VHH binders against DNA repair protein RAD51 homolog 3 (RAD51C). Designs and how they scored, part 45

Target 1, 363 residues: DNA repair protein RAD51 homolog 3 (RAD51C), of Arabidopsis thaliana (Mouse-ear cress) (q8gxf0)
Amino acid sequence: MISFGRRKSPAIEETSLATSVMEAWRLPLSPSIRGKLISAGYTCLSSIASVSSSDLARDANITEEEAFEILKLANQSCCNGSRSLINGAKNAWDMLHEEESLPRITTSCSDLDNILGGGISCRDVTEIGGVPGIGKTQIGIQLSVNVQIPRECGGLGGKAIYIDTEGSFMVERALQIAEACVEDMEEYTGYMHKHFQANQVQMKPEDILENIFYFRVCSYTEQIALVNHLEKFISENKDVKVVIVDSITFHFRQDYDDLAQRTRVLSEMALKFMKLAKKFSLAVVLLNQVTTKFSEGSFQLALALGDSWSHSCTNRVILYWNGDERYAYIDKSPSLPSASASYTVTSRGLRNSSSSSKRVKMM
Key: E = the ipSAE of ESMFold2; O = the ipSAE of OpenDDE; V2 = 0.75 times the mean of E and O plus 0.25 times the DockQ between their complexes.

## First folded at step 23 (VHH; framework vhh_enristomig)

Design z1 (from y1 with G108N; at its last look DockQ between E and O 0.50; V2 from the best seeds 0.53)
Fold by OpenDDE, look of step 23:
Structure z1 (fold): chain B 363 residues (1-363), chain A 123 residues (1-123)
Amino acid sequence: as target 1 above (363 residues)
Amino acid sequence: EVQLLESGGGEVQPGGSLRLSCAASGFTVSSNWMSWYRQAPGKQREWVSTIYSGGDTYYAESVKGRFTISRDNAKNTLYLQMSSLRAEDTAVYYCARTIVTAYELMKNKWDVWGQGTLVTVKP
């Protein structure tokens, strides 16, 4: 006895047709003209908008002038009806394209850029955590330099804010990285000039240092005050495209006895950074320390402030040692898959590891 | 030569008021970020207040509503008006110019600090 399962007919089609018929009724037409349109089978605005004025006139037995006016009204209503997206609502496709089109800051390590989707994204907050010595500050300084790469060279031509909480910023190191960056740009522009008659971009390392706004923060209260001032500062300095905080939690570890209050304040601060990133279309990079936590029978790398803060960051990157080599891992991202890449800290800044450069030449 | 000189410190009773001054030379106070710090005996130096070049002011929570940072452009002088002073406000007070660019940091390895002025709040 083969029980023939009754295929429930898709009730979904009737509701869409009823809503489309209701749209033609919303046109400010005379009852006579409306009746003629409906009689001619033009019940949807889309169906009206797709026909020529001459065809509509013929089909509905109206004048060409009337048909033209109806088409004009239908087109206006179709354009306005698709705009009935709730003020501020974007469709997923538009969102995807916007995300793909977002300017990114290179790390000067192509392997790291690849796992980041092309580099550090503007309009996002990226947390970068790692153990001491892993190169967090180096990444911060590198990004402060690289954000300034001119658009002609494929960069953003922006400025940087560097908030130093630990006194770890070394201006000599920034100068070294800036010098290397200038050399790279000269090489690139020289090549382009030879082959494409492009103008040579002349930047000096000193100019790069002038475009890094540096703030030393000595307490958690000063940090809060500075963060509250950033909106105004950035509004006055519209060329700023990256904010680096090195490190976000340093003062909150030493000066806060109340963990709940600390978490709240840090969460609020993260929210402010998110708002700034979006409002000014800039990248925010929060450097943080990672500790080892024993969980589920194994030692795992965890960010010092725990997972509660993780909700406030768009992207989370964990820097770790694999033997003598440095690696970056995408721990959390709404748009990026989990992946790892090696990177090297050189006298010229961040670069690909030598082992990865050999692999690319062999393909 | 870039210099800061603090003055106006002294002994005051609880609830009293005191005005500190910081005279700057070699740079313009109104064009720079200026801050007050304090260091109590046996404690670390702590931030008290900042006035930005744009004139905005910020305060530590411990002094908010009691202290006022200001500047006189004609005198090229930074001020800290302290009111409702407490025993906990006893400290050496320092004024500082804040470096705002990496380029300036390269030229001047450190922020410019004064020598400090002692404020003692005693019954």
Scores: ipSAE 0.495, ipTM 0.770, lowest interface PAE 0.7, mean pLDDT 85
Fold by ESMFold2, look of step 23:
Structure z1 (fold): chain B 363 residues (1-363), chain A 123 residues (1-123)
Amino acid sequence: as target 1 above (363 residues)
Amino acid sequence: EVQLLESGGGEVQPGGSLRLSCAASGFTVSSNWMSWYRQAPGKQREWVSTIYSGGDTYYAESVKGRFTISRDNAKNTLYLQMSSLRAEDTAVYYCARTIVTAYELMKNKWDVWGQGTLVTVKP
């Protein structure tokens, strides 16, 4: 059944989930060919791989040569539909794109994802600083759930480590967020099944909770010992794709007379986390408390550890209140420009702020 | 049902020795990461030692060289051998699994806050 794909409703506009999933599949297609495939309803690899080249050519209004090349590329990217010795090897295109495209974990807030370049980046250590009550733990829990979104739904299909220093992790909240994530995935896969005959993905909230490894850490010395052993743990659990530390500094805030020693210990831990992120291609998120500090004639948000700490992490995000609204600001990144976005914390997790101006808000 | 039962506490003189035991049921000590914690009156719970499933051991600086963590697979029991005891070692001692899943946490299969076993080092 032929469907020309552009509808004007918010659920059907050009930034739909189906469009996002197709962009993530990375076939080397020209923009015109991508447009023709999307317009004909071919938005994921499984739908493309399930038809003949003749049918694809007619449905998408492309030549049979173009259709054959598309099917060849889709077959190389999917589970093998036929086995040949040559097709079993990873091609150079896949290897080049692995180095150029870092996987990202959605925050469930699209405005925040946008300033993050698509979400929290693997192979990076991201510090997220904020005042109490701003949502640091909520973001940590959200990422621990979202990392598990299957690759078929545009996610990483990974597992999470949550290191809780403050006792802030509330399992009932993690269950709520997992339930919302499952509902979102069911809506997505139901849509794809109904319109494109794609397989439905099933995951239960309990499965999500089983894939969050929880460490409760009660002292800075225990924290050091745990960090020193994480490499071995992750080697035994290769699907871990995010490590959350909530909060990296909690056990260090009161017990150090020697600020230089504190800085050395924390910098050594950050270096170990950087090595883990690179070695295992996972994201590390370090949550930290910050204060607002006015400096040299301008307003600045400063983390409690000062400027030398900021050079120990890849990215730094500062969460702050602007009135009664929550905002995130990218303070430091080698690849992301400075930008801000609003967000809200809801019963379903992080979401776009409802008080932000919509593209169309007329009542 | 997962349970951990600490025992072996008591009163000792300064410089004395004591061995604490932690009998486990509902899981296997040797395949888990196991820790000892302690809590003195008026203080926060303090980490003492961890033995990881591969056998590596780690100690808090305050007990290093004086305490030894070990396990006995046949008895499914974790131990803490304490020597050269000091007044500051007086506390209730607890054993725990170092890691759980969020599912296990939801099902109350973490028993870190049980009764513990009291160690009193006399003045």
Scores: ipSAE 0.590, ipTM 0.794, lowest interface PAE 1.4, mean pLDDT 77
ESMFold2 (binder alone), look of step 23: mean pLDDT 81; pTM 0.815

Design z2 (from y1 with V100I; at its last look DockQ between E and O 0.39; V2 from the best seeds 0.00; counts 0 for: grease 25.3 > 24.2, SAP .715 > .668)
Fold by ESMFold2, look of step 23:
Structure z2 (fold): chain B 363 residues (1-363), chain A 123 residues (1-123)
Amino acid sequence: as target 1 above (363 residues)
Amino acid sequence: EVQLLESGGGEVQPGGSLRLSCAASGFTVSSNWMSWYRQAPGKQREWVSTIYSGGDTYYAESVKGRFTISRDNAKNTLYLQMSSLRAEDTAVYYCARTIITAYELMKGKWDVWGQGTLVTVKP
């Protein structure tokens, strides 16, 4: 762990609309109780956590025992902040400026989303480093699916670009993750249609796959050409909200001859990605391999890329094994404190680690 | 089934011209970004030229001014007109869709490249 002593107030509010909506549906409540909460206007975790058990029981027409259990579950899911901070009473200024918040893409792991301030941020370039097998490609695929969650379900309703340099993109895995996402959305939209007369929004796993633009890149010359043309493609496909590069350095580790020029070319690419992220308000995720050597208090990138690369990546997340558990660590960010979260890779995608639910004290 | 068939290669003297063709089936050339690539013996495959779905064209610096990419929508065929050929242009030339969707990847071949056509420019 490293300590970054610089802390700045955010210029914008942090928001995780997709996480909040999905958390409300995932509380272990009976359908009857869930229906009563929704009918009383309690549709997200923050609204549930903002009232007393007596008020909740009265408003939702449930027993105080039921309300107490609901609040216990909601508080287990909430940040450590006071419920007065979550009351949902916002002044007009806050409501007017919600539109200026950076959109975020959930990872489907709420613990990871929390240390990321709600998820992977649009307008940022996030480097995700990790050893082979740690889940870099899994996170890339998860984000390519999750960016497509419709706005009606709390998502961005965007599309994805996946740039595959190693051949690591497994379509069968993307389908599994898309199927799990659709199942979650069908439960949500079916409930909203039945109980609130909302239009039912249907999305099939095949639609999700159709909205992932896939580039297979087999050499560094192809990679350079592709990056030079991405702006044109995104201009013609402005609903793209995430670009995944898996992995940014692979062809430069394997085939590039001039080491000094290699660093310059990669830094130029990172700068182009930063410009794309800002111009189109999309997230760029650069997957990278780290060495197994631990030095300077951190795992090191497989290539030494220098200061220009560091300036071009807004955030750096390092994925690592701690025993049998996968962890993510915020190594660098101008707005996020250093923090760690565990995650697991399941048949349904990324999820919270089971061991996190067992911890009594944090180390 | 997506298929691409390159043709038109052959031997040519320096300064000569060739026209490569790429007959496509299973998709519409005019609705896709289409590219030519080439691979010389002992070298990595390199990008040559792209025509975007809107008709704009782009070229690698090494071929700019000498090569022209085009398409015939009625024949669903991509072309590469090569002029002022040099020894360094000797390669197997491939056409491909530049971009596919993950759905298309799931339903078709993993690599949507053609078989290639050999261009040899005699020393």
Scores: ipSAE 0.542, ipTM 0.741, lowest interface PAE 1.5, mean pLDDT 77
Fold by OpenDDE, look of step 23:
Structure z2 (fold): chain B 363 residues (1-363), chain A 123 residues (1-123)
Amino acid sequence: as target 1 above (363 residues)
Amino acid sequence: EVQLLESGGGEVQPGGSLRLSCAASGFTVSSNWMSWYRQAPGKQREWVSTIYSGGDTYYAESVKGRFTISRDNAKNTLYLQMSSLRAEDTAVYYCARTIITAYELMKGKWDVWGQGTLVTVKP
């Protein structure tokens, strides 16, 4: 009975990251050493303090002695700032409650919402990968609509950013989903009005479409530029609660000869999305394509960017076919167990599969 | 009615300069994200430059240091100053409003693209 001790990954308090980038510049280091650290990506005191002297020496091409001194300085600087870090320290219980209380965006498929812990989580980056035609764009459009569901109806009452890299966004489809959403809300509010004298929420499908900011991106450089400017845009549009990228890797497949550079740029982009998600308490959904790789004698679904990208996303969902049925699988999550759910793409948007609706009626 | 009208295209020698204009109607250029795109013969449309509502500017690597995007608020006009032109810069150039709503998209306010203006760089 080998007790696999769950090593508690230290909750890196992400809130101080913006202030911490300026802190590495304050270290009393030579310009040469500072340049090497920055070139190696060590811009924050926290990032320096979390690395071994040997790793820092290797990464920054400095001596182990120099690395040790830098770590000592970083730790001293962190310790003097540590009172503020300690005051920001949340206990695991508080963190759990916060996570449970996070607003979520429904997919309109209850089975999918269940495996997602109630829906797409705000403050997180969720990657959704799948083969062509599996319904990635449909999910993206559905979420762009559903984020707008009023709080009175159990939604967020937010707006959406939709970044279209492939030209796959169908406005007619968005309208169909919006119409269906309005009907559902009318039914719900009608019921509530009848039984609880609640006010009826009147939304029009056109209003929903007005609340989707649409960006067409035609190159990887444009994508990078847009992502770099999103913070400013979102700061000016505080009602935005979801950012959808369809798809995150499209422009990086054709234009990059250097795989290492591609991976780096995509990782940096993912980090920016994570920062945005946390800073503005919004959901980020990255749609991605999956490829079949032959590994260990079997065909496995792999994300086009490989496993290196997986570390940059909070949640990973893989969409796949099981015969003629669509399924979603939680491949990776810090908080969600691996699970699968079926979903259907209908004229009204995402819904439960008919087989699952029969099971609920029998219970 | 939202309209974009590009002008200033023409034939120029390598190393020459040209200034493109995009006159906008129906919206305010200074309040919007505006972009230039180009499409060379037989190639896909590519992004060239963007100016954000705040005045920040971004450029494709291929034109960086040679092209300058700007706007005249009084004239409600977007500009692209091109210098050190190369044969590979030969294309139809389009101006566009970068941010639209899905509602605007539905109404066919493709104010995203003007008719374009042809730039030909040849000896």
Scores: ipSAE 0.633, ipTM 0.814, lowest interface PAE 0.5, mean pLDDT 85
ESMFold2 (binder alone), look of step 23: mean pLDDT 83; pTM 0.832

Design z3 (from y1 with V100I G108N; at its last look DockQ between E and O 0.48; V2 from the best seeds 0.00; counts 0 for: grease 25.6 > 24.2)
Fold by ESMFold2, look of step 23:
Structure z3 (fold): chain B 363 residues (1-363), chain A 123 residues (1-123)
Amino acid sequence: as target 1 above (363 residues)
Amino acid sequence: EVQLLESGGGEVQPGGSLRLSCAASGFTVSSNWMSWYRQAPGKQREWVSTIYSGGDTYYAESVKGRFTISRDNAKNTLYLQMSSLRAEDTAVYYCARTIITAYELMKNKWDVWGQGTLVTVKP
């Protein structure tokens, strides 16, 4: 079968090629990587955006992580320029991006974000259980910082409430994480300004700390009172997008005589948190302790709360040690499959484990 | 600079009454959640009462019906009216903002509880 087509004239293609090469040279890449891309024939944004990260890595002799970052930059540029030319296809792509852009808060650990569907979900109550020292408070602090990342940098631009029941919140640690976040944002906006003339967004670590509302709760009766009135506080501070409770059960472990009443009170609190999460489109994270007793492939909560509690939380994540590495496991979720991811707690916050980044055998 | 000064403590007979005051500076009492706490020697700090920025009040069960939290917005002062006092109410009483920011914690404003005011209820 014979199809009909039009050919572009050589003069138009030469001008288009020169313009495309100039656009590729504007990407914030190392000179070495830029040279490799050009030598492999990736001289324009459209050429870069048309291949997979594995093809780009193979063709240009770069790592797959480098190729992924290059494609991320190229797709951002092509998205801006494609609206006038391919509106129909862009419109369908916009619909997919809107679906994939459900509000989530990054953990700063991409492997963990992946099993969480992009991060900790707004409109949900997520229980994060773990043994002492596994990093529950570290994750709580990380989320309290990351929720504040501006939308221009891919975040939510929200504020945080941190409810501290046992005094585990370390402000020096929150400052360290905030400083690292600001450094990352400055690097990102600096690259965007140099290559796209985008506005540069400034945020100081002190501003991040000013946007974490801290409650130190000293008793279970105070905790009940706080939860009963939290809606009013959030109504006056509607930019709150995460509430961290560290930990939800601490004051109930030893001060309650009636186990059934204790379970009822905690489940009612979780229901109130679920209503808050949905009403204000915010994430609630309930930190909880599990026992060190590992049997039949599972850790158990330090305070047994039964099925009523389980129905009151949308997601349950269990943090555990596997050797000397920290792992997170999706134990229960209506939308996320069971999966595990490793993470590391560093001076800059949560990050991928170094062992996960050293995969050397590809076949 | 944030400052809280508790006063009005003293000795009372069982069944007696006292009114505690907390003069605040560096912030507005009416715009904040304000709480009273107490601490008996050798014990951990107990929550007593909270007044929310909108004026609603809440009390620990041990003091409900006997204590009344209030404020005078013109004087920027928090009060705790204590009635029907019992020996177990003997403690140092502190006022504080119920919520602060992590920035305030960083500036060594952690637990801006002053020296407190001692309430002694005689056996």
Scores: ipSAE 0.667, ipTM 0.824, lowest interface PAE 0.9, mean pLDDT 77
Fold by OpenDDE, look of step 23:
Structure z3 (fold): chain B 363 residues (1-363), chain A 123 residues (1-123)
Amino acid sequence: as target 1 above (363 residues)
Amino acid sequence: EVQLLESGGGEVQPGGSLRLSCAASGFTVSSNWMSWYRQAPGKQREWVSTIYSGGDTYYAESVKGRFTISRDNAKNTLYLQMSSLRAEDTAVYYCARTIITAYELMKNKWDVWGQGTLVTVKP
């Protein structure tokens, strides 16, 4: 005697329909118009919002103007009703659009920008790791210049903070990159002026250097102190759109004997950078050294702080040599696929590799 | 000409107090980031404290609660009040103006440093 257990019918569907019918009653409509809508079968806001003004007018025997106003009210109410009851909750679609609309800082290498989704993203922490000499500092300096590109030229028109822990920042190099950037902008604006009567942007290389806040840090304690001050500093300098740390781990390698404590402090620091990035809608770029780790029978490039730090960064980029050529690889990102791009360090800054420029001309 | 001159160093007993002064010329102390550093014999120079232009102060953990950085705007002078001094505080103390822009770095190759003043903590 196989007792056929009575599947209790899901009572959940009736409560959702009753709540939707009550929504149409909340529209600030005259009793006459409300009655016509209900009589026409328009009992929920979603049903009203999905029809054309002409169809609604016909179905409810109202004027097209009245129907238009009702649709406007319904759409406003639907938009207000879909506001997540949870203060601060965003839907996934809105999040996606926000992410796509985030301003980005160009690297001046289009191939690198492409794998980065258009450049270094604001509101995110991007870790860039690589071996000595691979061009980490060059990327940092380039970004400190490029963030300043005016909006008229497709940039952010921001300022940069550069935290130098190793003494690797060369002001002469920054000047060279700034000069090149100014030339590029002049060329661009000259073209735009000639063809579109656009105003020429006049920036001087010296102005670019004035907009780079440079901090030399000589100890891990000084680094911590500076990072704790950044929130206040940035609040007073709202034009800052990028913070570059070159490099994040340098002082913690030499001066820290306790590995557990080191990891904790670095994690806390990373969290602070994440908060700053979000709060002020700026990009944070953490330059880091890469070490070779033996894993699974092979030598692999690993970031010096290991995987524990990986949770604190939104994006991770690894710079590496392929023969005599420099490459960047997206190692980790919530939004970007893994990809590689070549880049070149020139007297003018970062540029595409010559091999990639030939491919674009042939298409 | 931009200059810093430290003074107030000397010999003091453990647990004692000392006040260092750094007189600035050629720039305004209150408009700049100012720092104290120290270098013990045979050790590297280490950061001690910073006062930012906004007046916020920060300290190395080793001196926190014992040292106080301050400034007198009228005298254009930076101070370091040291209390509860220890043998490990023995060092040459330096004051410095911190460069905070790449443009300034281009003009001035480094931060402006004083000549230092010796503090010796001996029983």
Scores: ipSAE 0.613, ipTM 0.825, lowest interface PAE 0.5, mean pLDDT 85
ESMFold2 (binder alone), look of step 23: mean pLDDT 81; pTM 0.815

